# VHH binders against c3ng28, part 55

Target 1, 373 residues: c3ng28
Amino acid sequence: MLIIIRPSGEIALKSPRSRRNFEHTLANNIRSVIKEGKIWRSQGVLFLEVNDNNKNIEELSKVFGIASFSPVMSIKSYNNNLEDIINKAKEVFAEIVKGKIFSVRAKRIGSHNFTSLDVQRKVGEALYPFSRGVNLENPEVEVFIEIRNDVAYFYYKIIKGPRGLPVGVAGKTVVLFSGGIDSPVATWMMMKRGSIPVILNFNLGGSVHRKFVLEELSVLRKWSGGHKLKLFIVNGTDVLIKLSQIEKRNRVVMLKRVMYKVAERLCDKANAKSITTGESLSQVSSQTMTNLYVTEYGIKYPIFRPLIGFDKEEIVELARKIGTYEYSIKLPEYCAISTKARTSVELDEVLKDEENLNIDYEKVLENSEVIEI
Key: E = the ipSAE of ESMFold2; O = the ipSAE of OpenDDE; V2 = 0.75 times the mean of E and O plus 0.25 times the DockQ between their complexes.

## First folded at step 20 (VHH; framework vhh_7mjh_2)

Design j4 (at its last look DockQ between E and O 0.67; V2 from the best seeds 0.00; counts 0 for: grease 25.2 > 24.2)
Fold by ESMFold2, look of step 20:
Structure j4 (fold): chain B 373 residues (1-373), chain A 119 residues (1-119)
Amino acid sequence: as target 1 above (373 residues)
Amino acid sequence: EVQLVESGGGLVQPGGSLRLSCAASGFTFSRYYMSWVRQAPGKGLEWIGRIYTVGDTHYNPSLKSLVTISRDNSKNTLYLQMNSLRAEDTATYYCARWSRYIEDLFDSWGQGTTVTVSS
């Protein structure tokens, strides 16, 4: 079976060199996901040839960088005449248009002795007897003919892809991944922009917390374009005990600062250039404008918050679409953090407390469990 | 009302073993993380370890080889097993319940049971 894969429009707008790089990365990702088959680039699209019984084709709907894809039939060397196209169109489309109002769309790439309109008219005329009529504006079914040089491709299914950029083109980001509802969604959104996530998890709930984080990452792995996901698990209990030395209303913001500082070290170690969180402005008392400012103060890497402007219901809807929601809601109570944080902590207090705590962030990271998914 | 009652303390010879118990009541014991914490005479509190709801544990690295924390959710009881006791292990040992609010850390404590390690 032959499939035309259409890269997202954002890729098509790149400079020729960037477009080739992005399309090459997309092709590699597709090859990793589909396992078997042959893939090649041709004049702005990708072609994928697989055995007719390949069961992995539907996974293309989770490959970032794909706008859409279509199984096609073709005439490999149609002898540059319109009659061969018309005859094949009847073979392929007669049953598809049977009893329906239809339209024909044609597109040409290359040099031909006919126009796209010629194709549409002649094929429409040939299919009309099978149909209930033609309507160019509101058809019940639309059939497509794409003529590329001396090959004509015929399709009627257009399967949506997730768009975005191919995972791998935008470098690495360290994701602070609690495993609640928000962090898996933030991870997904960064993959959609071509980033490879490096997952940092502060475990506050023992083996049960670990279990559901792993299940969520198994789901996210389906969206990674074949890239493995590297997970660093830090046992957060030791940090919580150290926080007993500071004002309790500041402890959640301080815990987050510790997480950011460890993430900073992981960026250095993994050659990542950003930190990503699932934080949303004002969702909870620890995420007010002032508290987010204090949390990130002095961190040398950009902090990306893809969910900063989202409300909780929007995040939940995405989590359900992605498939992580059902696992996120099973996290232990303590990992879902029921917080009493001040809505406006004092920067100077927090910085002074951090100095006095004298936490060895490198050692916290070195004591992590490392898993590849 | 939440109640935590420690027992099993007393005088023990160096090198000996002791098992402390903590009887819990007034809450659903199986849904809470628990810890043991100790305080030697004239010193501050020292956290010993945390036990999660399904029985897995995380210990203070300094004490890991010396102690074992366990729980019996059917009996609402937390245990601390100590072996090869030394004079420096002389302390009051407290049972503590973790708060669901990270800010509070522990929200319930027992009265403590005193362990004295001496010849």
Scores: ipSAE 0.694, ipTM 0.898, lowest interface PAE 1.3, mean pLDDT 90
Fold by OpenDDE, look of step 20:
Structure j4 (fold): chain B 373 residues (1-373), chain A 119 residues (1-119)
Amino acid sequence: as target 1 above (373 residues)
Amino acid sequence: EVQLVESGGGLVQPGGSLRLSCAASGFTFSRYYMSWVRQAPGKGLEWIGRIYTVGDTHYNPSLKSLVTISRDNSKNTLYLQMNSLRAEDTATYYCARWSRYIEDLFDSWGQGTTVTVSS
């Protein structure tokens, strides 16, 4: 089986050097996902040759950087022989257009003694006897011919990819991963922009929490373009016990701050240049403008909050699309961080508490469980 | 109404063992993390450990070798097995339900049962 893969439109807008790099990364990611096959770049598209029984082809729909892909039949058309193209079109498309209103779309790249319109007309004429008629504006079926130099490609199926950028082109980001609905979506969004996530989880729910986090990550792994996901699991219970030493009203904000501080250390270790969270503005008391300011105060890396402007319904829809929702909702309720957190914690108070707690963030990270997925 | 009732406390000699029980009522026991906490005379509360399911236990590292927490959901009962008891283990032991919120680690407490380790 031969498949034409069309990169995301935004890749084509890059400089030639960047475009080549992105396409190269995309090809590598596809190779890692498909596992068996041959892939090559040509004239702005990728070609993938695989066995007909390859079960991983469907996974292309989860490879960021792909706009669309099509299984194709192909022939070599030497000497600009339009008749060969017409004959092959009849062979490939006669059954497809049988009893249907159809249209032919042709595209050419290269030098030919015929136009795309010529191809459309001649192929249309040849297919007409098999069909119920031709309608260019509202056909029941569209058939496609793409002629690239001396090779003609025939297809009628266009499968949509997820678009975005190939995972790996934008570096690494440490994700504060709670296992709730939001953090997997945030992770997915960062991957869509080409980032490799390094997962930092504070386990607040024991083995059950761990189980669901791993399930969510297994889902996300299907979107990672073949990149392995490294997971650091911190014992959140130990952190909570330490936080019992400070005032109740400040514990949620302080927990978040501890998470940021540990994430910062992980960035150093993993050569990540940002921290990503699933935070949404004013979704909960801990995510007010003031509390966000206080929690990230002094963190040396950019904090990305891809969901900052999303409402809960939108996030849930994305989670469903991604496939993480069903696991996220199974997390026990006791994994919830807070509903009654102070809406505005003072920076000076938090800094004082932080000083008093004197948490060794490096040690916290060193004591974490490390899993590769 | 949520009720937690501890039992099994008493006087024990150093090196001895003791098993505490906590009877729970007024809520779906199996759906909650349960914890043991103790308070020695003149000292603050000390967290001992928590349990959700069999095998899902977490302990205070300082006490891990000395204690085992278990539960029987069919009886709505939490257990604390303590071995090799020392004088410093003298305290009132409380059964506590783990809170879903971090503001309060525990949202319900028993009346406590007193353990005295003395020769």
Scores: ipSAE 0.318, ipTM 0.670, lowest interface PAE 1.2, mean pLDDT 93
ESMFold2 (binder alone), look of step 20: mean pLDDT 90; pTM 0.906

Design j5 (at its last look DockQ between E and O 0.60; V2 from the best seeds 0.45)
Fold by OpenDDE, look of step 20:
Structure j5 (fold): chain B 373 residues (1-373), chain A 119 residues (1-119)
Amino acid sequence: as target 1 above (373 residues)
Amino acid sequence: EVQLVESGGGLVQPGGSLRLSCAASGFTFSRYYMSWVRQAPGKGLEWIGRIYTTGDTHYNPSLKSLVTISRDNSKNTLYLQMNSLRAEDTATYYCARWTRYIEDLFDIWGQGTTVTVSS
């Protein structure tokens, strides 16, 4: 089986050097996902040759950087022989257009003795006897011919990819991963922009929590372009016990700050240049403008909040699309951190509390469980 | 009246084993996460572990190999099995009801039972 893969449109807008790098990364990611096959780049598209029984082809729909892909039949048309193209079109498309209103779409790259319009007309004429008619505006079936130099490609199926950029082109980001609905979505969004996530989880729910986090990550792994996911699991309960020594009203914000501080250390270790969270503005008391300011105060890495402007319904929809929702909702309600958190914690208070707590963030990270997925 | 009552503490030799019990009353025991916490003389509280309503457990990593928490909902009882006890395990052991809120991680406490590990 031969498949034409069309990269995301935004890749084509890059400089030639960047475009090549992105396409190269995309090809590598596809290789990782498909496992068996031959892939090559040509004239702005990727070609993938695989066995007909390859079970991983469907996974292309989860490879970021792909706009669309199509299984194709192909022939070499030497000497600009339009008749060969017409004959092959009849062979490939006669059954497809049988009894249906159809249209032919043709494009060509290279030098030819015929135009795309010629191809459309001649192939249309040839297929017409098999069909119920031709309608260019509202066909029941569209068939496609793409002529690239001396090779003609025939297809009628266009499968949409997820678009975005190939995972790996944008570096690494440490994700504060709670296992709720939001953090997996945030992770997915960052992957879509080409980032490799390094997962940092504070386990507040024990074995059950761990189980569901792993399930969520298994889902996300299907979107990672073959990149392995590293998971660091911190014992969150130990941190909570330490936080018991500070004022109750400040504990939620302080917990977040501890998470950011540990994430910062992980960035250093993993050569990540950002921290990603699933935070949404004003979704909860800890995510007010003021509390966000206080929690991230002094963190040396950018904190990305891809969901900052999303409402809960939108996030849920994305979670469903991604496939993480079903696991996220199974997390015990016990994972709720607070019911009476302050909507505005004072920076000076938090800094003083932080000083008094004197948490060794490096040690916290060193004591974490490390899993590769 | 909501109450937790620990029992089973006492003097044990190093290397010995001990099983503590916590009897719960006044609330639906099966609906709550339960925890064990200890306090050694002159030291702060140390979390040992917790058990979920499903029986699933979460332990302090430093103590995981030495302790097992279990529960019998039919008896409204929480258990802490401790093995290979050391002198540093000398402490008052508390049973506590776990909450989901960081403001109050524990809302109900027992009176504690003292464990002394000494030769």
Scores: ipSAE 0.141, ipTM 0.579, lowest interface PAE 1.6, mean pLDDT 92
Fold by ESMFold2, look of step 20:
Structure j5 (fold): chain B 373 residues (1-373), chain A 119 residues (1-119)
Amino acid sequence: as target 1 above (373 residues)
Amino acid sequence: EVQLVESGGGLVQPGGSLRLSCAASGFTFSRYYMSWVRQAPGKGLEWIGRIYTTGDTHYNPSLKSLVTISRDNSKNTLYLQMNSLRAEDTATYYCARWTRYIEDLFDIWGQGTTVTVSS
């Protein structure tokens, strides 16, 4: 089986040099996901030749950088022979349009002695006897003919891809991955922009917390374009114990600052240039404008918050689409830290507490468990 | 009434071993993470380790080789095994129940049991 793969529109409109790089990365990612296929690039699309397999179709639907793809039938059409195209279209599409209102769409790349409209009209005429009629604006079935130089491609399925950029073109980001609903969605959104996530988890729930984080990452791995996901697990209990020494109202923001500081060191170690969180403005008291400002103060890497403007309902809908929601809601309550009261912090007080605690952030990271998924 | 009651303390010689118990009542013990904490005379509290509901553990790195925490959820009992005891291990030992709240990590404490290590 032959599949035409259409890159996302933003890839197709890049400069020629950048476009070739992004298309090359996309092709490599597809090869990593579809192990037994032959893939090549041609005039703004990719072709994939594989055995007919529904698993391969599902896997392609999760490769960032793909706008859509179609299984195709094809023929060569030497001497611009329109009659061969018409006969093949009848062979391929007769059963598809049988008893239905249909339309034909054709497009051409290259020089031909006929127009795209000629193809649409002639093929429409040939298919009409099998059908219930033609409606160009609202058909029950739409069939497609794409003529590329001396080859004609025939399809009637257009399967949507996730769009975005190929994972790998945008460098690495360290993701603070709690395992709740939000952090897997933030991870997915960064992969959609071509970034490779490096996962940092502060474990608060022992083996149970670890288990559900691994399950969520196994789901996200299906979206990574064949890239393995590196997970660093830090035991958060040691941090909580140290934080019990400071003023109660500062502890939640200080916990997040410790996480950011450890993430900063992981950025250095993994050659990542940003930190990503699943934080949403005003969702909880620790995520007010002022508290987010204090949380990231003095961190040398940019903090990306792809969910900053999202409602909880919007985040849940994405989590269901991605496939992580069902695991996130099973996370036991003791795997997360809560607060009894509104947190209220002052920058100078938090910075003084941090200096007095004198946490060795590099040692915290060095003591992590490292897993590759 | 929620209660934690430690037992098993006493006098031991350096190099000896001791097993402490903590009997829990008045709550669903199996749903809570638990810890042992100690306080040497005239000093602050020192966290020993945490045991999760599943029985897996995490220890204060400075004490890791010296202690083992375990639990029996069917008997509502938390245990601390200490080996190769030293004079510096002389302290009152408490069991404590974890919360989910950053403000109060532990909400229920036992009365403590005293361990004295001396020649």
Scores: ipSAE 0.652, ipTM 0.889, lowest interface PAE 1.4, mean pLDDT 90
ESMFold2 (binder alone), look of step 20: mean pLDDT 85; pTM 0.856

Design j6 (at its last look DockQ between E and O 0.28; V2 from the best seeds 0.00; counts 0 for: pae E 14.7 > 2)
Fold by ESMFold2, look of step 20:
Structure j6 (fold): chain B 373 residues (1-373), chain A 119 residues (1-119)
Amino acid sequence: as target 1 above (373 residues)
Amino acid sequence: EVQLVESGGGLVQPGGSLRLSCAASGFTFSRYYMSWVRQAPGKGLEWIGRIYTTGDTHYNPSLKSLVTISRDNSKNTLYLQMNSLRAEDTATYYCARWSRYIEDLFDVWGQGTTVTVSS
């Protein structure tokens, strides 16, 4: 089975050098996901030759950088013979249009002694006897012919891909991954922009928390374009115990600052240039404009919040589509620190408490469990 | 008023076993989650595990097979059984009451009991 793969339109708009790099990365990612296939590039598309099975189609549908793909039949026509194209179209499409209202779409790349309209008219004429008629506005089925130089490709399925950019083209980001609903969605969104996530989890819920984080990452692994996901699990309990020394109303923001500080060290270790969180503005009291400002104050790396403008219902809807929602909602609440933070903490108080706690962030990271998914 | 008092610490040989107790007073013990926490010399605090009001337990994964937490609500006592003790288990062991409010992790601590593992 031969498949035409159409890269995301965003890739096609890149400079020639960037486009070639992005297409090469896309091809490598497809090869990593589809083990027993042959892939090559040709004039703005990718071709994939594989054994026909539904698993390959499902996996291909999750590769970022793909706008769409189509299984095709093909013939060579050295003299660009329209009759050969018409005869093959009948062979491929007769059963497809049988008893249905149809339309024919054609396009050409290269030099030919016929037009795309000639192809559409002649193929339509040849298929008409099998059909219930033609309707260019509202067909029940649409069949496609794509003529590329001396080869004609025939298809009737266009399967949507997830679009975006190939995972790997945008470097690494450290994701603060709690395992709730939001952080898996934020991870997915960063992969859609071509970033490789390095997962940092502060484990506050023991083995149950760990189990569902791993389940969520197994789902996200299907979207990573064959890239493994590296997980750093930090024991967060010691931090929580130290936080009992400061005022209750400041503890949530302080915990988040500790997470950011450990994430900074992981950025250095993993050669990542940003930190990503699932935070959304004003969704909870710890995520007010003021509290987010205090949380990130003095942090060395850019902090990306791909969900900053999302409400909870939008995040849940996306989590369902990604497939992580069912695991996220099963997480027991083992968080031992309140999410009822003061709406507006004082920066000077938080910074003073931070100095007094004197947490060794390097040691916290060094004691992490490391898993590759 | 509210008190937690640990006991049962001491010197023990590597590979040995030890049972720590925590006597609770001044509150309705059966209504609170309880935890054990330890601190090795020169190290930070390390959570050992929790016991819920249902009797279910949740352990630090690194210690899960080495420790057992239990409670006797009729005696207002929390227990920590430790087996196959190693030198790195040398620490001060604290009993802690889990706040019933989601805002606090621990609101009452004991004074600690010292365990020394040395051949």
Scores: ipSAE 0.000, ipTM 0.205, lowest interface PAE 14.7, mean pLDDT 84
Fold by OpenDDE, look of step 20:
Structure j6 (fold): chain B 373 residues (1-373), chain A 119 residues (1-119)
Amino acid sequence: as target 1 above (373 residues)
Amino acid sequence: EVQLVESGGGLVQPGGSLRLSCAASGFTFSRYYMSWVRQAPGKGLEWIGRIYTTGDTHYNPSLKSLVTISRDNSKNTLYLQMNSLRAEDTATYYCARWSRYIEDLFDVWGQGTTVTVSS
């Protein structure tokens, strides 16, 4: 089986050097996902040759950087032989257009003694006897011919990819991963922009929490372009016990700050240049603008919040699309960060509490469980 | 009235074993995470572990090898099995209900039961 893969449109807008790098990364990611096959770049597209029984082809729909892909038939068309193209079109498309209103779309790259319009007309004429008619504006079936130099490609299926950029082109980001609905979506969004996520989880729910987090990550792994996901699991309960020393009203915000501080250490270790969270503005009391300001105060890395402007319904919809929703909703309520946090914690109070707690963030990270997925 | 009542404490020799019980009343026991906490004389509270509604457990790593937490929802009872007891395990042991909110990790406490490990 031969497949034409079309990169995301935004890749084509890059400089030639960047474009090549992105396409190269895309090709590598596809290799990782498909496992067996041959892939090469040519004239702005990727070609993938695989066995007909390859079970991983469907996974292309989850490879960021792919706009679309099509299984194709191909022939060598030497000496600009349009008749060979017409004959092959009849062979490939006669059954497809049988009894249907159809249209032919042709494009060509290279030098030929015929135009794309010529191809459309001649192939259209050849297929017409098999069909119910031709309609260019509203066909029931559309068939496609791409002539690239001396090779003609025939297809009628266009499968949509997820677009975005190939995972790996944008570096690493440490994700504060709670296992709720939001953090997997945020992770997915960052992957779509080409980032490799490094997962930091504070386990607040024990074995059950761990189980569902791993399930969510197994889902996300299908979107990672073959990149392994590294997971750091911190014993969140130990942290909470430490936080019992400060005022109740400040504990949620302080927990977040501890998470950011540990994430900062992980960035250093993992060579990540940002922290990602699933936070949405005013979704919960701990996510007010003031509390966000206080929690991230002094963190040296950018904090990305892909969901900052999303409402809960939108996030849920994305979670369903991604496939993480069904696991996220099974997490016990005790694993969720409290919604009763103070809506506006004072920076000075938090800094004082932080000083008093004197948490060794490096040690917290060193004591974490490390899993590769 | 929501209440937790610990029992089973007492004097035990080093190397001995002890099983503590906590009887819960006034709430749906099966719907709550439960925890054991202890306080040694002159020391702060130390978290021992918790048990989830599913029966899964999470332990303090420093105590994991020495303790087992279990529950019987039909009896509304929480248990703490302790083995190979040492003098440093001398403390008042508390049963506590795990709160759904971080602001208050434990919202219900028992009166405590005292364990003394001595030869």
Scores: ipSAE 0.061, ipTM 0.559, lowest interface PAE 2.2, mean pLDDT 92
ESMFold2 (binder alone), look of step 20: mean pLDDT 91; pTM 0.918

